# VH-VL binders against Uncharacterized protein ycf53 (ycf53), part 21

Target 1, 237 residues: Uncharacterized protein ycf53 (ycf53), of Cyanidium caldarium (Red alga) (o19887)
Amino acid sequence: MNRIRFISLILNLDSCDSNIQEYSRLAYVHDLNKLMDENFVSLLLIILKLAKNSKRLQPTYHNVYLFNLLKSYALSEIDGYVLGHFSRGFVNTLMHYKNAQYETLESLLSANNFFEANKFTQQILLELAGEQSKQRNWMYFTDVHSINHQSVSDLNHLWELYSQGNFGFSIQKRIWISVNKNWKKFWKKIGWINSNSKWLKYPGEFMWAVNAPPGHLPLFNQLRGVYVLEFIFDYYL
Below, E stands for the ipSAE of ESMFold2; O stands for the ipSAE of OpenDDE; V2 stands for 0.75 times the mean of E and O plus 0.25 times the DockQ between their complexes.

## First folded at step 8 (VH-VL; framework fv_amivantamab_arm2)

Design n6 (from s36 with heavy chain D105Y A106D I109Y, light chain S93R; at its last look DockQ between E and O 0.68; V2 from the best seeds 0.60)
Fold by ESMFold2, look of step 9:
Structure n6 (fold): chain C 237 residues (1-237), chain A 120 residues (1-120), chain B 107 residues (1-107)
Amino acid sequence: as target 1 above (237 residues)
Amino acid sequence: QVQLVQSGAEVKKPGASVKVSCETSGYTFTSYGISWVRQAPGHGLEWMGWISAYNGDTNYAQKLQGRVTMTTDTSTSTAYMELRSLRSDDTAVYYCARDEWFGEYDFDYWGQGTLVTVSS
Amino acid sequence: DIQMTQSPSSVSASVGDRVTITCRASQGISSWLAWFQHKPGKAPKLLIYAASSLQSGVPSRFSGSGSGTDFTLTISSLQPEDFATYYCQQANRYPLTFGQGTRLEIK
């Protein structure tokens, strides 16, 4: 029965309350690991092929995680299918993102390389904000107006999907609202400042794994002001 | 083009205070932090703390907490470090250095150093 | 606090020699280590960051390696201007800490 539930998650046939989905994310990973063997991996690959061919497949954090787990088994059938049908990445293939750098970002996120994924996210944002932001290597407030809404949405979507819902601008916004938009309470809750309200040391004191506080990544430099991140929260999400 | 120019050498008695200035040029002052590092005679380098030029947030080495105050003046692009209740073991060359919070390194440009001598 | 221990305390070497300096952290710091050159009467100069990344304008005879707790600075062919004290510095967490220094003397 648990196998039937995981098959339905691949096929996008299951829906849950967001509180249940947060809890189910942890239980999903635990239960899936107990069910995995080479035969079930092969069955899931067949179901993935059928779902893609019917164009029913939409990315969710469940099927993104499952796809990466299937790849970890390194079977020749999996390698062949990935090369033939998902060479641009699972989410990029399904969503047809226009920015080629999102392929690199997805590759880094799928490998749990959150440090490099964070750096690439900053590079993408700077490039989208215009040539002056790119040359300075940081973004002035008015530069954010040059970034189209879909580009921010796509960045956020990749972060959410590859962090099991733990990272991204959307979860950061939810936490920011939950503390009545108080920036210091927000920074403390997402783990950017410590219990004494002192900034953590980049890069070593930040956490580059999914077990970091909710909303910990992507980082955004607050020591040049809060206005760009506030604009992203208010207008792009 | 980036320059950090510090105030001149000072001689102080134990119990006094000293305030060292670090005037910056060639970059946008409020976009970076300033760290202070000192070197006592015969010793290595010791990090003292850091200040954001944007909003004045600080992080002081615990050893110096309560005796050090770092400030900035954005109108003159100048950072200041004040060390109070001076002791003879505070005799050192004091450096300011530009600090990038998101950099993979901490200190790319340094001031020339300020010798502070604490003697009776 | 993370203690940084350098070896050796000093080195005497000739122009053209290959020199290695080691630095050991008291706990793991991943690759977040920098190397500085400090000449008498001058400000320290950044050579290497992130264990192995060469700072812009630094000669390629300088290289760094290591991860975790053990790190090495290598000068592949000493030049007369390389006489200095060299410091490692961990950039992993506050408080930032430096090794005690290694004096490099040209024979």
Scores: ipSAE 0.600, ipTM 0.821, lowest interface PAE 1.8, mean pLDDT 85
Fold by OpenDDE, look of step 8:
Structure n6 (fold): chain C 237 residues (1-237), chain A 120 residues (1-120), chain B 107 residues (1-107)
Amino acid sequence: as target 1 above (237 residues)
Amino acid sequence: QVQLVQSGAEVKKPGASVKVSCETSGYTFTSYGISWVRQAPGHGLEWMGWISAYNGDTNYAQKLQGRVTMTTDTSTSTAYMELRSLRSDDTAVYYCARDEWFGEYDFDYWGQGTLVTVSS
Amino acid sequence: DIQMTQSPSSVSASVGDRVTITCRASQGISSWLAWFQHKPGKAPKLLIYAASSLQSGVPSRFSGSGSGTDFTLTISSLQPEDFATYYCQQANRYPLTFGQGTRLEIK
């Protein structure tokens, strides 16, 4: 793939191209990382600016990855542009999220700090569930229905975007369904229990990187029951 | 208030088995787990294993594999620890403690301890 | 397994003294360390969790610090009721492991 094709991907010109799968785009971006130099980074910045100005920039897996890659070079021009145009976060800015907590979550996810992102996700859910849940630091299944539907969707979307489709409630639900909603099989497949069907110790035995099994994150306390997660699966996704 | 009350002291012969109980109250039993810890005379604290009161899943210390069995009775909110093939070095005070799998408040409540003496 | 090593094994101090106990993990455990107080004939008592969080009901003279592999329990002004054995515990991975203990005695 040449640079022109890459630019087309960044501008989402090939978003409807059935011949280019999302995973292929991501693979290309990952490979491109090895070949990036200062000149190319500058070019990417120009492309980002053009994409944003043309309102063609979308929160896709590869765009999120590319944006983070661009930020990692910490050039003054990049920092200045990000501070001026994406201070709230890439996705938060594009999607116009209004909850300040989602900015924090995105910051954690963008830093690949999945551990803190997971903890913060639980906090967000408690807040969304209501004051009682927050006070007891425990969400009952009856509290799930109090959560705004869009809030859960946005939360899930952030997880998916920053994990390139590897994490999030929607991924978990898909896997759950694929095993006929068998919880034990589900836990094993997503890596919450080991091959001997023993629970992993939180947090050290869990994986806090993108190479974890699909659906591994966010974690959900199943010791308190499965109904909260089930209700999230059934009613919000 | 949260309470963990253990069964009384036991005296056993080598080769015998002992089963210690830990009756809990003051919280939702099935929403937590129970860890067992022992202390032999002149030694420190040793973790023996953990059991989920929700689904009965267990994780035992490797050195006790095959000799220890942890169980729960949800109807009485009681946890049990059975140790088999007892030997003299199993003489210790045994403790149960509330242990949450996913939380930061592990071991926040303990039983009063049960002395188990193994002697010929 | 993660080995926990406390220092010192024993310490003599007087009422009013500042006492510091250290705990080292054989590998990184982030902040998943707890401190317990244990008196003869009593159940162990949780003092500090998550390396630096004071358990409810525990006097403020107790404090914990550290992350990764090195941790510290501090008693700012020792009280008569503080003479006991103290244990650190890692809760990062199975099996859970304790330090060997630090006996705090009256000088």
Scores: ipSAE 0.720, ipTM 0.874, lowest interface PAE 0.7, mean pLDDT 90
ESMFold2, look of step 8: ipSAE 0.573; ipTM 0.810
ESMFold2 (binder alone), look of step 8: mean pLDDT 91; pTM 0.914
ESMFold2 (binder alone), look of step 9: mean pLDDT 91; pTM 0.920
OpenDDE, look of step 9: ipSAE 0.549; ipTM 0.805

## First folded at step 9 (VH-VL; framework fv_amivantamab_arm2)

Design p1 (from n6 with heavy chain G33A; at its last look DockQ between E and O 0.73; V2 from the best seeds 0.00; counts 0 for: pae E 3.2 > 2)
Fold by OpenDDE, look of step 9:
Structure p1 (fold): chain C 237 residues (1-237), chain A 120 residues (1-120), chain B 107 residues (1-107)
Amino acid sequence: as target 1 above (237 residues)
Amino acid sequence: QVQLVQSGAEVKKPGASVKVSCETSGYTFTSYAISWVRQAPGHGLEWMGWISAYNGDTNYAQKLQGRVTMTTDTSTSTAYMELRSLRSDDTAVYYCARDEWFGEYDFDYWGQGTLVTVSS
Amino acid sequence: DIQMTQSPSSVSASVGDRVTITCRASQGISSWLAWFQHKPGKAPKLLIYAASSLQSGVPSRFSGSGSGTDFTLTISSLQPEDFATYYCQQANRYPLTFGQGTRLEIK
């Protein structure tokens, strides 16, 4: 990655590259870090402003990471711009999400707080599934049918974007298919069971960082979440 | 109210097997797991493993692998723990407890315990 | 395995006393610690979960604190029914492990 390409991505001038789904982007993140200096940060802010104003700014892996990276510099100009134009969150703003819970979720994801993001995601799903699921604190398979398709898509989108394509239902589905929909193999591949096919203890034995195996998050209870995931994989994605 | 009621005390000889029952009530049995914990005289509590009443999946403590079998009967909302090849050091009070596994409320309800004595 | 060490192993106190029991984990367990009360011949009772959350129905005189490796159970004003053995339990990693227990006796 070079600065020119980076700018092209921000301006959505390289649509082919920006639309490519990759499931491991650690090298990309490393490269981006090398490109960043004070002068470049200032330039990127200007470009971001222009991109937004021209309505060419899109929620891509690159742009999400860039946005978070810019925020990390704690410059007054950046903070002011973010507060004024992206107070609801970068993706929420661009995608015009209406559910306020997604703002909270995005906040958690943007802070790389995947543990809380995971917990909150479960809560969102319960609420979307209906009052009975919420009261039980348990989503039955039959409850999943009531969840709005767009809601699931949006949840997936947030997880993908803030994990650089490492997490999300779509990633999990891809992995699931790759192992011929074998749940045990799936769990092992995404790190929900150990190498000896033994159950892991929530939460201490799970990974809560972007370097976790692809598909590791969000977590679902292997005891009762299998049917939920299967339904999500088959009917929502 | 949630209740877990275990079977009565057992006296066994070395090499024998024991099967302890844990009858549950007051909640949806298939919505939780059942964990088993034992306490030998003069020792602390030892987690033995759990079984899901939802799908029958089990997770046994490594040291008991091969000797322990946990089962459930959904028709009676009862969990069973069988320990084979009993030894003197298996003498303990055995407890069942309701377990969520994926939640933060593990062991929120316990059985009263079952004393198993292994003696020659 | 994560070792849980309670202190003290036993404590004598009077009704109305403030009692503090500590639990130390051999490694960090965040806030995934529970406290149980156990009386002879009775089922163990969950008092505190997630280090500081009071279980429903448990008197407010019980409180839990701590994170990481050091945890504390406090009984603000001891009542006659509180004399029992107390156990801490880590719920962060398998195998689940308990402290050796603290016997709270009447002075």
Scores: ipSAE 0.706, ipTM 0.868, lowest interface PAE 0.7, mean pLDDT 89
Fold by ESMFold2, look of step 9:
Structure p1 (fold): chain C 237 residues (1-237), chain A 120 residues (1-120), chain B 107 residues (1-107)
Amino acid sequence: as target 1 above (237 residues)
Amino acid sequence: QVQLVQSGAEVKKPGASVKVSCETSGYTFTSYAISWVRQAPGHGLEWMGWISAYNGDTNYAQKLQGRVTMTTDTSTSTAYMELRSLRSDDTAVYYCARDEWFGEYDFDYWGQGTLVTVSS
Amino acid sequence: DIQMTQSPSSVSASVGDRVTITCRASQGISSWLAWFQHKPGKAPKLLIYAASSLQSGVPSRFSGSGSGTDFTLTISSLQPEDFATYYCQQANRYPLTFGQGTRLEIK
């Protein structure tokens, strides 16, 4: 019954009403899982091939989830198509990202390996901040000014898309603004401190799954102050 | 060269308090936390809690909440641990150690230890 | 709380011997385990972090391995300065907890 709806979401055809395009993460996952069978999987793969060839396919929360779900069925036609046309990753292929590290990050995110994706995100940020940040394995507040704006935007885009809109610096920024930029309320709302306002212990007390609080990932070490994250929120997003 | 230097040994009576200092050098004090770890005679190491040198945030072991206060003085790069309502089983060597909350390692550099003896 | 259990409690060994100390966590801690060396009257010293990463300035005769719940520290050829007590410590979640220690003594 909702199969035509999911096809239109893959093809990005329903753009005339923002409420229609903002299918909730839980509703989308629930509805799609109810409709999936091998015949529908085969149909969706054909439609995805046609959409890619038309140059109109743009990555969205919904088609990224769908692509990963198709891949999980491990059909020989799907595996062959993925290897032949999306070896760099679905989003990276469609957006033509230049930074080769984003292929690795996308691979981790697509596998729901949020722990390693988080670690790799920190490594990318340190490398973007310059040689001294990379050498000491953390960033002085002035080093953030060296980070390329587009690199942060692309990094955030991958996190948003592979978390169905639950994670990313942009989600964190929206929550931070919603609490009037109050850092303790922000940390509590995204789940970095507990109800007693005590910091959680990395890594075992953090949640490494999409059902974590909105904005929970990626982690950013607040031990060295809020300046770097605040700068990212104010100037890069 | 990272170094943590603690205050000297102390002898206290039950019910008193003790305050141990930990003066740091050779690194950016405000970029790390200081954890406190103690060792009773004949026993292993026990983590007591930490304090952030950046903003003074603390996390105390539940066993010690209400009896311990950790503070810092950024102008001297020094951390302090005060333990109140001392009991004889608080007799221990008390260590400070450098700690990074989100790092891959804890306790990379330690102070030399401070013996606190509680005797009735 | 994650309990850390070391084995053996003590080891008697000679210079040149190979020594292995084990540490078991009561629940999975991935690779978030550290090893420390402690001599009476001296500060404890970090040897190994993240289960297998050698701390700067620590001789390569020290090595660590393991993941999940079972971990080992190995000293490939003992030196006179290696006689000490060794502790494992989980760094996965609060409260941070140590093993009870393994005392390495002269045979």
Scores: ipSAE 0.446, ipTM 0.757, lowest interface PAE 3.2, mean pLDDT 85
ESMFold2 (binder alone), look of step 9: mean pLDDT 91; pTM 0.919

Design p2 (from n6 with heavy chain N55F Y105S; at its last look DockQ between E and O 0.61; V2 from the best seeds 0.68)
Fold by OpenDDE, look of step 10:
Structure p2 (fold): chain C 237 residues (1-237), chain A 120 residues (1-120), chain B 107 residues (1-107)
Amino acid sequence: as target 1 above (237 residues)
Amino acid sequence: QVQLVQSGAEVKKPGASVKVSCETSGYTFTSYGISWVRQAPGHGLEWMGWISAYFGDTNYAQKLQGRVTMTTDTSTSTAYMELRSLRSDDTAVYYCARDEWFGESDFDYWGQGTLVTVSS
Amino acid sequence: DIQMTQSPSSVSASVGDRVTITCRASQGISSWLAWFQHKPGKAPKLLIYAASSLQSGVPSRFSGSGSGTDFTLTISSLQPEDFATYYCQQANRYPLTFGQGTRLEIK
C-alpha cells in the first residue's frame, strides 16, 4: 500500500479495501505504519480533519488503525483535535453510540487491551441481559433474548473494527458456519481448544493480541456460553 | 447450598483399580467442571485433572496420563474418578472440587475427601 | 509447568500475631493465584482467589496481594482456628499447580 492509496481509503474515495484477502487484512493494515513519518502524520491529520468536517469519515478498519496510529504520536495538535472531536472515541463518535460503556470498551480495544476488553464485554452483556444475569455473573439462554439487537451489533462492530476484522461475533459466526456448526471443530478453529482437542486454561493459555486466530475473541465460557453464543449467531447477526 | 459428597474409603492392592464418586448438589452441575486433587501422606496437594460436566472433556495431569479416567453422570450430578494400576504411592486422600474453568473462583467447594490406601 | 514455591515451609506464631506467607511462581501468572487453607481431616478451603479477592465467608483478617510472580497471604491477627497448612495455587495455565505448603503451627 502506498500513501495515496491510504489517503483514498481515509476519504472513502476508493473501495479496493474489499479486494484484500480477509486473512491478510491484518498484515496489510499493520504495514501502513511503514508509510508514516512526521510529514505524513501532519498530512494525515489534515485529511482526517477534512474527512470529519465533510462527513465523509467512516469507521473502517484502516481508519480506526490510522486514528490509533495518529494518537500514538502524541503530538499536541493531534491530542487537541482528538480531545475536541473524538473524546468519546473514534467509532463511538462516528457511529453516535450513546452508551458510555461502549466508550470504555472502545478505549480498551484501542489500547489493544483485549483481555480487559473481553472481560468488559462480558460485563456489558450481563448488564444488558438484566439484573438477574448480572447477579449470577452469567447469562442463561433465556436471558439473552432480552438484549437489544443494536447493542450486540455495536459490540460486534467495535470488536471487528479494532481487530481489523479478526475478532467479533460475526467472525465467529462465519467460522462456526464453515465447520457446519460443530462446536468442537469451531473451538479448535478459533483456538479455544488445542490441536489435541484439549481445553485451554483461561486466561493464560488464550491469546490476547490481534495475532490470535480469527474468531478467537471475544471469549465465552464454553460451559455456559454455547447456547448464548448460538443465540447470538442465529438471532442477532 | 452447594455440596460435594464423595464415596467412602477404599483399600486396594497394587495393580488394582479404584473408582471414587463425587455427588454434587445445590448448583447446576453442567454449568461447571470438576477438578480432582489428591494428597499423599506427608506431601502437599496435587492436581490430578479436570472434567467438563456437560461435555465430558478432560484434562489430566501428565503424571497420571493413561491411568486416570474422569467421567460424569449428568442425570445424577455425579463425577467419577478412576485410577488404574494402583501402586503404593497412590495412597492418598482424594478430593473433588467444583471448578468453574473460566471463573476466578475455582475450587470454591470441595468434597470431604476419600482415603484410598494401596497396600499388599 | 509452572512451579509454585512457598516461603516459609513452616512458621510458628501466637494468637494475635501478624503472619505473612509468600508464594513465588516460576513465570508470570498475572493475578491468577489462589490461597487455600487445609486442616487435617478436612477438605481444603478457598481463602483468596484472583490474588487478592476474599472468598465469601472468609474472615477479613485474611488478605492476599501480589501480581506477576510474587504473592503474599497475610493474616493480620492470628486466631486459634487459623493454625493449618496453607497452599498457593496458580490458576493461569494447565497443569494447575500448588505450592508445597506452609504449615502454620502454634508457637
Scores: ipSAE 0.815, ipTM 0.922, lowest interface PAE 0.6, mean pLDDT 91
Fold by ESMFold2, look of step 10:
Structure p2 (fold): chain C 237 residues (1-237), chain A 120 residues (1-120), chain B 107 residues (1-107)
Amino acid sequence: as target 1 above (237 residues)
Amino acid sequence: QVQLVQSGAEVKKPGASVKVSCETSGYTFTSYGISWVRQAPGHGLEWMGWISAYFGDTNYAQKLQGRVTMTTDTSTSTAYMELRSLRSDDTAVYYCARDEWFGESDFDYWGQGTLVTVSS
Amino acid sequence: DIQMTQSPSSVSASVGDRVTITCRASQGISSWLAWFQHKPGKAPKLLIYAASSLQSGVPSRFSGSGSGTDFTLTISSLQPEDFATYYCQQANRYPLTFGQGTRLEIK
């Protein structure tokens, strides 16, 4: 992989090949670090400015990682640009999400604060399900019908992008299908129950890092039944 | 107004069993778990185990060595704890407490306690 | 199992005093610790969860701090209703375990 190829991936110019999706997920953070020096970082900022102004930039694993890498360099030009053009967050800005709470969620995910991101995801879902669910602090099974498809898709997209593809409802659905929709096998595979099929103690026994089992996050309380999560998997993803 | 109301005091002989009830109201029973905690005279609090109200899944403290069974009856919103093969050192006040699998806090509401006295 | 050790075992204090109770875990428990108040003839009452978060309806004179293995409960100005036994409880992993208790008595 060379710098021109990475610039193409960051700018979404080589996204038409299905092998690019696989390659991007497995290697994107490792390959980007190999290519970085101060001069290339400066060039990438210029390219990002031009790409944003052209309105062709779509969030990907590579450019989410690049944006966070640029922010970490703490250069005054980078900080000024981020404050001026991405104050709502990189993905939120590019996708124009309408729910202001997704700005907070993206901030938490960008900082690898998966514990708080998980809590906030549950709050967002309760609010999307309506006033009754919000006041109860949990979702009655019919309340899930009030949640719209696009809101779930946007929420899932943030989780996928900021976890290197390891987390999100879509990854959970894939794993659930891979075990023939068997809930106990699913819970065990994503690490919600242990090898003896006993529920882990929230929050201390759960893993709040990107190296958790695939599909581990976001959590969804199954001890109130499986209907809500099943509905999300079947109808909203 | 969440309430947990337990059954009355019991006097038992060693070797017998006791079953304490915990009738709940003011919330959706199947949406929470129930933990059982006891306090022997002159001792602190001891967690005994937990039961899911929806699925009936349990997790027992190993110190009770298979002598405990926790159950629920969703039609009456009631949890039960049965302790078998009673010994004199099982004399204690037994509490039920509401528990939340996903929450950061445990035991936000408690029953009033049930005194179980085991004596020959 | 994670053993929780409280100190002191008892304390005598007057109304208006500031009291600090400590709790030590035998293993790291991050911030997953709760404090309970227990009065004779009453059910235990949750005061603090997650080391420092105040439960709804609990007076602000109660506060908690700490992480890892060392935790404190502070009552900034004792009131007559605060004389009770206090328990810490780790909520990090099963089995859940309590400290042995600290009796707070009228001086």
Scores: ipSAE 0.596, ipTM 0.818, lowest interface PAE 1.5, mean pLDDT 85
ESMFold2, look of step 9: ipSAE 0.584; ipTM 0.817
ESMFold2 (binder alone), look of step 9: mean pLDDT 91; pTM 0.922
OpenDDE, look of step 9: ipSAE 0.810; ipTM 0.920
ESMFold2 (binder alone), look of step 10: mean pLDDT 91; pTM 0.926

